# VHH binders against Protein STRICTOSIDINE SYNTHASE-LIKE 2 (SSL2), part 28

Target 1, 353 residues: Protein STRICTOSIDINE SYNTHASE-LIKE 2 (SSL2), of Arabidopsis thaliana (Mouse-ear cress) (q9slg8)
Amino acid sequence: EGPKHGGESMLTVQIPDFRLIPTTGALGPESFVFDFFGDGPYTGLSDGRIVKWLANESRWIDFAVTTSAREGCEGPHEHQRTEHVCGRPLGLAFDKSTGDLYIADAYMGLLKVGPTGGVATQVLPRELNEALRFTNSLDINPRTGVVYFTDSSSVYQRRNYIGAMMSGDKTGRLMKYDNTKQVTTLLSNLAFVNGVALSQNGDYLLVVETAMCRILRYWLNETSVKSQSHDNYEIFAEGLPGFPDNIKRSPRGGFWVGLNTKHSKLTKFAMSNAWLGRAALGLPVDWMKVHSVWARYNGNGMAVRLSEDSGVILEVFEGKNENKWISISEVEEKDGTLWVGSVNTPFAGMYKI
Key: E = the ipSAE of ESMFold2; O = the ipSAE of OpenDDE; V2 = 0.75 times the mean of E and O plus 0.25 times the DockQ between their complexes.

## First folded at step 16 (VHH)

Design m3 (from u3 with A50G S59Y S104F Y105S; framework vhh_8k46_1; at its last look DockQ between E and O 0.02; V2 from the best seeds 0.00; counts 0 for: pae E 20.2 > 2, placed apart)
Fold by ESMFold2, look of step 16:
Structure m3 (fold): chain B 353 residues (1-353), chain A 122 residues (1-122)
Amino acid sequence: as target 1 above (353 residues)
Amino acid sequence: AVQLQASGGGFVQPGGSLRLSCAASGFTFDDYAMNWFRQAPGKEREFVSGISGSGSDTYYADSVKGRFTISRDNSKNTVYLQMNSLRAEDTATYYCAKDSYSDFSWGYLDYWGQGTQVTVSS
């Protein structure tokens, strides 16, 4: 139940200059960020590398890694089997005042690396960082330097994310890290919390709950300062046509939300009967493998741009047939170009609008 | 195309004042935050001040707070930086930059103007 058009339809699906940009040797360019000078994008890959796009040379260069132990990480093998050793960078954000790149790595926690790249180092105190089991996304307030980030589950690591979806896990958290060097939990009890984005004026955060197919708004203004938990939030968007992943502000207003796959009759049934998911986890079945096979044949990734005020869908990105995406994690809009990411593709999309 | 022309730099003695201007064209000016950055020789560029598209919110680095004032005139597509009580440490090339957001966001600075040199010396 996506957006409805009137009799005089608005234009969509006319992107004359589009490219699929291979990430040779790895897959999963799922999130994009541009640096202080507008160069990039930078993206994290399945082998634990963070790479930078050089547009003039039409190639990726290595920029950073999230762990120093690199033997056996790169090359043509099943990278999901080595993520816990090699790292899996998911969320990226620059602190433009310092030039540091902050990284939400699913296994290694909240990290940063300087503007010249290299091996990223932990941002949080060791004990707090080790408590992060599935660090997913972050955004940084450009005025204050406050880092907002998400931990999708304190029970399930990324390599078993289907378990988080099927079990009804609600251990996800939205947190912040500021100049006091302390971690503050802003919201808890979230169901597979995923992307986070700061509003243009800095007065709220949007936070994705993938398992509930909804987006929450958490207020940062005076009316919400009195609360330290989910009392400061409201539902921003719900009933989305697919499972939301990352969320990014659009320079044209509103927010792009990647939807890993469009809902089917089966997925709607499964969501309405959560006890079946819990029962299914008791079966001797590799549900990660089942999902990967199902997604390859039935996956239908899309993205939507939501109104910043009302959360209604303003714009839809979806390919068909030869141009269909199996899954979409993010759309990053920069200078009239949409950079489209996925956790499972060996390429990034570049679409000029 | 987007164009930013910064002006108003020069030589001043410590304690003096200067006003920098940045004239903008090629975009809908009041939809975007505007920023000032500076870079001294051998140093990284650093944030100085920012102002939202509407002009309702302003932001200052701690090193300039209370001495510098940012403003904008959306009818003239111009952003200003009034610099008072100048110190030798304020010596730098000053740049104006267009943000990709209506509020300030260092992560998405789309375009940088030419710099204007400010020198504070006895």
Scores: ipSAE 0.000, ipTM 0.129, lowest interface PAE 20.2, mean pLDDT 82
Fold by OpenDDE, look of step 16:
Structure m3 (fold): chain B 353 residues (1-353), chain A 122 residues (1-122)
Amino acid sequence: as target 1 above (353 residues)
Amino acid sequence: AVQLQASGGGFVQPGGSLRLSCAASGFTFDDYAMNWFRQAPGKEREFVSGISGSGSDTYYADSVKGRFTISRDNSKNTVYLQMNSLRAEDTATYYCAKDSYSDFSWGYLDYWGQGTQVTVSS
């Protein structure tokens, strides 16, 4: 069993030197990825665009979209209302063999686009037995080309993800797409599955189960003696100090995990009393809006680096005082810099460590 | 309307110094980071230096670190670039740019000034 964390990290919290990088015209640079040349990062935005960072020019450029239907997608309007038409790219990964960018779009499913960008195309050749409804994250085995990806819910769409959390939905899936063009479900009945990361050697996957505030390890090789479970998975980490979202490998070892919000007495109470969430869903309240407002003013996200083998917290970063991190989703480390993504901010964070 | 007026460019010998100025108007100056960029003939525009709204944080391209110093006077709505130990490679048109977000922010630059030419030649 993975380490149990006491909910509060005893580790030194650091505030690194930082740059805020605006994403003018859109929100939610949730995930980051660099291409094979080390250029980027690339990130997906609330208006459905995938943009690329030009370091020398200190600006974003448009790279790709997940649909050709772009009318009404861009501009200062609320993008949540049109994200089912415009797309919402959440997860990004490059295939090292082809240079293609694979995309997990919350509404469009699993897509890919060539190295020059443009309009992405569907990857899956046929309909699944159970259609994707909330495609969230993906990673690619660089040796085999196998794509591992998550579907957070078969019931709830991205625009209602708070409802999914409140309802106690457990219809999330971990899946793989291989070179035979077959899709296989590896794990099912997950409570808002989110981030997925392949181990360095390709021996296992780490899968974030946000609603359970834990990370699972799924062993890919049958020879893993360590899996006591018939299902080839174990708890990698639990009792995290917040709600985990996405997970990325660190070049220094281990895994970065973005925590959307630090646990409070209220969130702990809510997690212990799932019936309250269900009851609350019956109220005539826009809980997405409530959450958005709350996150803006009271949210405090974190970044934690977990040890590779045991899932122990090695590093913790968070905002302090006036510089609170809002709804942190992902941390990508490159060359001594952390790129920190958020679901709700009009900027990305760049932190020197 | 936002206006950025750059000045201070000219001809200088290698090893010489120049000080660029950018006078800003039309917005709350101290709320926004300011930046210097440059573009040489046949090359892409490149970041040179940035400074936060308060002036407490500064950032430099690796190529100019130790030689250039960015500063600002918020009472005068002006950002400066002190360029020392100038090299031929520093020859370019220099541009002042406003960040679109408050504090120490980079990315989408929403306003650009007119360029001022810097020529470093023996």
Scores: ipSAE 0.005, ipTM 0.276, lowest interface PAE 11.9, mean pLDDT 87
ESMFold2 (binder alone), look of step 16: mean pLDDT 79; pTM 0.789

Design m4 (from u3 with S104L; framework vhh_8k46_1; at its last look DockQ between E and O 0.01; V2 from the best seeds 0.00; counts 0 for: pae E 11.6 > 2, grease 24.3 > 24.2, placed apart)
Fold by ESMFold2, look of step 16:
Structure m4 (fold): chain B 353 residues (1-353), chain A 122 residues (1-122)
Amino acid sequence: as target 1 above (353 residues)
Amino acid sequence: AVQLQASGGGFVQPGGSLRLSCAASGFTFDDYAMNWFRQAPGKEREFVSAISGSGSDTSYADSVKGRFTISRDNSKNTVYLQMNSLRAEDTATYYCAKDSYSDLYWGYLDYWGQGTQVTVSS
């Protein structure tokens, strides 16, 4: 069971034209988006900033923040300790019609900021936004302006995400927000729902369930040939070789999926014995800290490009030895370049293919 | 080399009309959507209008709907912007831009023209 590793391997050592681009002052360029001028990318960082790459000047500039109170947010301290006050922007998408940048901030909910940047503001009414406990990812239909977004858990915030994984939490939701100013739940009971991507034709969404190592397809158009399944959703890919994070459409067809870490015998054992995680949560242990130490020494990030029709792996991006990524959250492909992100690196990767 | 040459700008009184043209070369013109953007001094570039590669689908910013009409002639590799009922607020440099894709929604803008100045004043 599970997808076979059948595609071409893109070992990082075999891509000689690459740069690791420092995100000075912060970590975790997790997700990338370009504006409709083709400028960027834009990415959210560990200190609550959203920065924009100026290609002609080879540097980042500050573009936006997700909180107005910035004292103590920037600098060399452990940003994970301040995310709940400074914000942690994870997902980004532009609205074509207004030029606004929409932001899924793990703590601050669904936000937006104008095309000139600044302090982002809430999109949803206060009550609905406060119900978002772990806003992770979004995508926007450029024709309709409908915003699709995910809340990874209604129980665990990002600062406790390993607990969500260990507990077997299934409170994740896929939702939409449209011109009726209403939030509609499309899917519920998801296990650590993460990335979301709209199909090229707008007829379905792909939705990542990190804790189940799988991706669901949710049909949006009842008249599509693909929409004749028995449910509104189906399994698109399962048995992935790692824990999936973000998903982005590739201009060469299919979808790139970041896999935070490749499975090992230990992770496969843990998945087969989920009760161990639940039992371990009863101990007086800081499991976020344990995981952070483990990941630093044992993480093996990779990414896969999946076929848009079948969900089989077409390509594998992975490194070896000194070129290994400890974790990969996303691959954004643009103009023959792979932009590679991670939740915990002080740099973004830029690989010419 | 991709080139986009915008022309047809000038001075016009409020309520007047202008027709902008953008001549394209260096790519297969009808495979790609084309866009018009504008930029006033001290402001960011803003979307004005777009047209699909075939010309069958169009889009307009709310500020110009009903006053501006985008069109293209694929035999002449040219996209046009007919601008009617012009207002002082329409004063800007107008740029044409090539999309990376044939429809209006899933691409990004990979090439830009030099621009043509439109000034609406009495």
Scores: ipSAE 0.000, ipTM 0.391, lowest interface PAE 11.6, mean pLDDT 86
Fold by OpenDDE, look of step 16:
Structure m4 (fold): chain B 353 residues (1-353), chain A 122 residues (1-122)
Amino acid sequence: as target 1 above (353 residues)
Amino acid sequence: AVQLQASGGGFVQPGGSLRLSCAASGFTFDDYAMNWFRQAPGKEREFVSAISGSGSDTSYADSVKGRFTISRDNSKNTVYLQMNSLRAEDTATYYCAKDSYSDLYWGYLDYWGQGTQVTVSS
């Protein structure tokens, strides 16, 4: 039902003026959020820190962590080895009523921290029937306070997300946490579900299914029994020209989607032949490492803005030549500036548009 | 100012060998990974090889794996590319590039040197 983009953009690709903002000592400013005062952005890093950008001082400050266990977490080392201890904050959203920052941490689950920062605490009062294993993204309804969040896999952890993709894992979930402290699964059997964004009016969710290279729309009808159906979704966008990661509303309308990597003949072939991925997983190869190297030198991500109603591509931004966008995850737009996040870069991109 | 000077290119027959050098200055050499790229006429610039600041980690494009060897001498601020079993398809302008970090998985390419031409022809 959704628009098919054919995997290629017919739109003019623009290279905006950009500033690289280093994230000293860590990688992967994957997501960005501004507080309700317009300060920030805040972002999570590979060493488990949530940092805040001070625009007037042009520097990051530490804001929060998702665990009190910090020994060995910080420094220019391989954080993937310790991210299960140190945390890996991926998704961030502020609660308008309390000022609390809610955090989707890949290992620690769903957490929150007060407006002054510090050590975040668990928000889920009860153990889920199926524990969170790869909490990825979240958004909050500012009117109701309901938290919508994604769990990318019940099998694979963040440090093995390539394995999840290669295996064809479909254990991802879209979930909600409401004021009654109940957790409900809205959608299940998702192939590496990633970003989630609430519509402007709060009438639907957009959910990125990375492994399927599509975005789903889930309608939030308070009165509809249909909301309990795991199959109550429609395709918002498909045939995207790359692997979509996170999704954010644009203040100009529509949604920004970070595309991690453009499709290649190889990736298309691999997607069409899932058995190859499974076979490859049987090889004594560190596929995460392979992917990292490949992404660094051969990968090229992009940002696309999709129309609000139909999911049509309205804008496309890419790196060019020597300035390739590597592993693009999220685009946050504010005041004519795009903050572009990446899973693997030791910097955030700031682009004026 | 950062400077990268590549040398060692030339003409060679298929199956022959060349050794490229890139002399670096203007930065602490051992703090940064170094890279080799190449660009053939009408083609995009492509990754060839990389080496970490310490030299402990290396990476190669599939097309050159087993034939090319990257190394560095930090005492001389120089990175090398030993190219063996050269093929016609290896014909390109080769470029040295500085990374922004020591680790191969961190950083970005922040400086490029001038290219040196490698021509493999019978």
Scores: ipSAE 0.375, ipTM 0.720, lowest interface PAE 1.8, mean pLDDT 90
ESMFold2 (binder alone), look of step 16: mean pLDDT 83; pTM 0.831

Design m5 (framework vhh_vobarilizumab_d1; at its last look DockQ between E and O 0.05; V2 from the best seeds 0.00; counts 0 for: pae E 16.5 > 2, placed apart)
Fold by OpenDDE, look of step 16:
Structure m5 (fold): chain B 353 residues (1-353), chain A 121 residues (1-121)
Amino acid sequence: as target 1 above (353 residues)
Amino acid sequence: EVQLVESGGGLVQPGGSLRLSCAASGFTFDDYAMAWYRQAPGKGRELVAGITSGGDTSYADSVKGRFTISRDNAKNTLYLQMNSLRPEDTAVYYCAKDSYSDFYWGYLDYWGQGTLVTVSS
């Protein structure tokens, strides 16, 4: 069993020097990825765009979209209203062999686009036994080209993810797409599965189960039988000081985990009493809105780096005072800089460490 | 589409009062902090007053005690009550939307077209 952290870490919290980089016209740079040339990062936004950071020019450029239907997608409006049409890129990963960018889009599923960008195309046929409803994260084995990806729920869409959490939905899946163009479910019955990361050696996957506030380790064994077992997992980390979202490998070893929100008495109570959440869903209340408002005032996030083997917290970063981290999703480390993503902010965080 | 439309500007004598309004649309008004800025001729745009989603207010020193910012969430309207107006208050006044939340105060993403306030004898 993985380490139990027992709540808030006693480790020294560091406040790095930082720059907030606006994402003009959209919000929610949730994930970051660099291409194999070291350029980027790339990130997906609320209006369905994937943008690329030009370091030399200090600006974002448009790189790709996940649908050709772009009418009404961009511009100054609430993009949540149109994200089902415009797309919502959440997870990004490059295929080393082809240079293609693979995209986990919450609504469009698993897509890819060439290295020059443009309109992404569907990777999977729409006719899956169980259709993707909330594709969230992905990672690619650089040696085999196998794509591992998550579907957070078969019931709830991204725009209603709070409902998924409150209901106690456990229809999330960890899935695999291989060179035979076959899709295999590796794990099922996950409670709001989110981030996925391949180990350095490719021996295992780490999978974030957000609603359970834990990270699972799925061993990639050589035997076909074991790989098809829905119970072939162990707890890598639990008792995290907040709700984990995405997970990324650190170049210094281990894994960065974005914690969306710190635990509070209320969240702990809610987690212990799932029936209350279900009951609350029956009320004529916009819980997404409630959560959004609450998160702005109380939803401070964190970034934690976990040890590669044992899942022990090695580093902790969080906002302080006026520099609050709101709805943190992902941390990507490159060249002494942390790119910190968020579900809702109109900027990307760039932190020097 | 997000729209901010200012109104209520005009000519007023020193010591007079004006009430500016900003009609907001295209977003959930009550979720965002709002602000008034002004720009005098030949000067940069400066913060006049701000109000959070929770109703907390902030004022520039130059207007403190004279101006009052308020909001009516039911009407999606931001207000600026300006009392004891001075010639130095002459400017184009702009309504602005905060980009996300109150703790990111000053991160503005949308502006109105502005309304002219002229204070002259």
Scores: ipSAE 0.018, ipTM 0.334, lowest interface PAE 7.6, mean pLDDT 87
Fold by ESMFold2, look of step 16:
Structure m5 (fold): chain B 353 residues (1-353), chain A 121 residues (1-121)
Amino acid sequence: as target 1 above (353 residues)
Amino acid sequence: EVQLVESGGGLVQPGGSLRLSCAASGFTFDDYAMAWYRQAPGKGRELVAGITSGGDTSYADSVKGRFTISRDNAKNTLYLQMNSLRPEDTAVYYCAKDSYSDFYWGYLDYWGQGTLVTVSS
């Protein structure tokens, strides 16, 4: 096996050739995908739109929405207050065989839209889709069409995600949807489950547990399943230097993981004393507002590329000074370019490597 | 200390024009996006127009083609030219500073005191 975590060299990536690409009219381009023609990227925004980048025209165009009722959703207002009405698309993945875009919308569940865009429609039967409280991420096996997706909490919706972190909630699930038209729970009892990525050969999934600052490997074949101690998983990476969000395969091997904010001594202490968070939730305080203020002044986003086999950190992406990111949700690597996303910024990052 | 001072409000008939000004001090004006918001009686605040540090503009649909936002970086002043005014434009208009150089709807740092615009038939 490869060296243990921390036994392999880490490299800090400096990328001076970059652009910040505004998402005028909305914020939060936090995840990116390209279609199978190589066009895009596509990203979901704070107002419920999914937009497509036209590189030759240097602009975004509207591609899809996750709700048909759009009054009051777009335009210059506080989108966070309307996400539960307008939708908040988070995870995106294309189905290779149909060209359909599948969407994990935090409030609207698992949806899809055809290759020409428009209003997305539910993938799952209504009762199953309505049971999804915080649909976060997905990936699709390009050979089989099986959709793997995550529900971050069955208790806390996205509008209250800091409560999921503070409470020690462990109601997150990893699920699949396949040609049997059944939803199967693959792994349960996850602590703020977030990004999911399928391995290159389709034999395992990597699954992010944000609240535990770790990544699990779930084996999909029979021999791998029997190797699990409980719930058919093993630890792939742990002790990450920040709170992991999305995970995406790198064409250079391994996986990019967005880390919303780098750990400090304070955050490490808070994680070791989770009962303080539970006690604080009993107070009449808007913890989402408290966190949003704190993050503007203390946020320190980064990303890491992990070795596929050992889970050790191979590269670090971290901005400094005026190039610092308040948070990073994802790095999507395509054709020598890193597309960097955040839930909190009015821009996407485009960095040539 | 950041300070934003609006002026130029008043009473005007429908179809008339007004020009609002916002004098800014206490920060490097050129580095930040700026915006105008308005609040009608009994309503929440809504964005009217925004302008980036580089001069790119954005407008609410209700004012497109009638209002023009501009900035004079030499005088640290933000403007809103309001033409073809309608009774629905009656509101207190606020100048706002973004924390970034690009327009950023969710991260406005500072607000002015506001200036009243009344459009009466």
Scores: ipSAE 0.000, ipTM 0.171, lowest interface PAE 16.5, mean pLDDT 83
ESMFold2 (binder alone), look of step 16: mean pLDDT 84; pTM 0.847

Design m6 (from m5 with A35N; framework vhh_vobarilizumab_d1; at its last look DockQ between E and O 0.01; V2 from the best seeds 0.00; counts 0 for: pae E 21.8 > 2, grease 26.4 > 24.2, placed apart)
Fold by OpenDDE, look of step 16:
Structure m6 (fold): chain B 353 residues (1-353), chain A 121 residues (1-121)
Amino acid sequence: as target 1 above (353 residues)
Amino acid sequence: EVQLVESGGGLVQPGGSLRLSCAASGFTFDDYAMNWYRQAPGKGRELVAGITSGGDTSYADSVKGRFTISRDNAKNTLYLQMNSLRPEDTAVYYCAKDSYSDFYWGYLDYWGQGTLVTVSS
């Protein structure tokens, strides 16, 4: 059983220097990835673009899109209405062998694009036994090329992710795509599964179950699993101080986890009363908007680094005062800098540590 | 050049009302969410109210029911109607341009110089 983090006083580390980098014309740089040359980061935006950061020029450039249908996609307008057409890249990972960027798009599914960018192509046939509805995150085994990815719900789409949370939906899946071009479901019945990360040695996956506020460890070595548990998975961490979103390996060891929102009395109450959530969904209320407004005024996200072996919290970063961390999704560490993603902000955070 | 110019601040008694205005220029006003912030003496700047390009509004809990944010796109002007003012509302009020159109925590790329509101008996 993984460590329980409930009630533990977290040491907040002050970040001395940070930059907020606008994502012009779009929001929600949710995930970051660097290519094998160390360039980037790359991130997906609300208008369906994947953009690349040019460090020397301090600007974003367009790199790729997940659909050729781009009419009406770009501009400083609400993109939620068109994200099913324009795409919504959420997860990004490079294949070391090919240099291709694999993309988990919430609407388009699993895609890839070459190292020069452009229009991404479908990796999987649309005709899966179980169609992808909310593809969210992915990671690639650099040795085998196997792609592990998550589908957060078979019922709810990304634009209704709050509904998914409120409803208590448990139709999320952890899946793999291998060199045989087959898709296999590794875990099912997950409550809003989100981030996925491969261990350093490739022995296991960590998968974030956002609605349960926990992280699961899925062992990839069949020999090891048979000896210890029938289900091939265990709880890596639970009782996290907020809703975990994405998970990334730290170059210093362990895993960075973005916590979208800290737990409050209200969220705790809501989690304990799932029937209330379902009842609330029946009301003529746009809960996505409500959540957005609430997050703007009250939401505080966190970044936590978990130990690789035990899932203990090693580091905690939070926004302070005027620099509120709103709807934090992912933390990517590189060369002493944390790139902090968000589901809803029109900027990326760059923090020097 | 983007410009935001606040006006309407002043001294008012508790329970009184003020209407702040922010004249915007140098950008397409109707495409962006606009915000009011305030900074009280010795305190940090805080979000008071926001309005999307579509006209949806949001408020801090401390001002809900008392303050109303509105916009006139034809005049490129943002307003803050403040009613039932309290001493704790004393602050410099700032108009701020959002980098986006909707309810999100925006990157505030431009600020006005502010207008002082003093609520005192």
Scores: ipSAE 0.324, ipTM 0.686, lowest interface PAE 2.4, mean pLDDT 89
Fold by ESMFold2, look of step 16:
Structure m6 (fold): chain B 353 residues (1-353), chain A 121 residues (1-121)
Amino acid sequence: as target 1 above (353 residues)
Amino acid sequence: EVQLVESGGGLVQPGGSLRLSCAASGFTFDDYAMNWYRQAPGKGRELVAGITSGGDTSYADSVKGRFTISRDNAKNTLYLQMNSLRPEDTAVYYCAKDSYSDFYWGYLDYWGQGTLVTVSS
């Protein structure tokens, strides 16, 4: 058991200066964005709300909702059972030119809301928006306003995401929406496509394939020599130590990637034998519940910061013992602070680096 | 352009030994976990052994204590030392590249053409 390349201890960041910030009334502050004035962060919750952090008052305020009818959505019930009616905002990005917040809601599609909040409205025409079965993540080019977004599966909704993983589904898509008001598919046949991040210069996207534990680089201009391998994309990072979720550019360079849980013998076996997962789906078993129970006892969330150029791991964020995260979906870095999110915790993490 | 070329198979008596090699090219060998799989006649492929980029090893229960996986990163070569061979080890053995650097049982995206090992008296 020799040390790994670069050694895990050299890459592991321990951050003793932190707060866990409750998201009262709901779970899952899993993605964060700041507006262009530096205020926030904003995050979506399990009950369909989007909340904004008021740093001077140390509290969250309600900012937006992704559905207009809110009866039965808030309160102490199991929100996962109502997400499909109440909405589940996952990805968030501000449009620089308008101040509008764009929202990838898992069930309600691609939405937006003005800078003062309220009820979000559909961005796409109804039939195109309804074709999005599992809208997961987005990013926006601040110069052009082009919206890049992902649909994790055309078959499985978020409420059945374990089924998407077990089935080996490859119906995920990376798409764009621009001022022509059309949706263009940039990549198809992706396995549980998840986070998307635009490069600093706007010349490529990084796109997470959760089920393949890899990240693709998609070149946006025709002069990029690296994109000559296999159409307009190449493998940016592979062999990640866990299941990647969201990806966010770091102001210190590179990209933070949330890894919902580190790989174990079980997850490695399952990934090598996808046909067993398909067979298991035929059993009369609630696999979402089985996974939920398993994850509470065995989950081990982490995050990595990847080099912008090579995709190698520069830093590892991983709690130990009492500071362990069951799952991590995202790290958003702002002004020397890491905001750490999870799909199922009743709190956000705020770590001062 | 990833290529994996297995060699070292052959006919051996029960209780004998063989050393399999897999020459790798077209990728940075050091960065990925590598695996050996085998496929007996009429059967599906099964894991035999894996080794991470950092040298951590794992073995199927049926071969533990008899087989040793190793890698030579300077030569871009994966090895499988097979001792105390049994007739049930008869199979085509495949070298496989893992898609993960720190785990060797992840998605396997490249395979060799295989080398036949026959254990027969």
Scores: ipSAE 0.000, ipTM 0.108, lowest interface PAE 21.8, mean pLDDT 83
ESMFold2 (binder alone), look of step 16: mean pLDDT 84; pTM 0.850

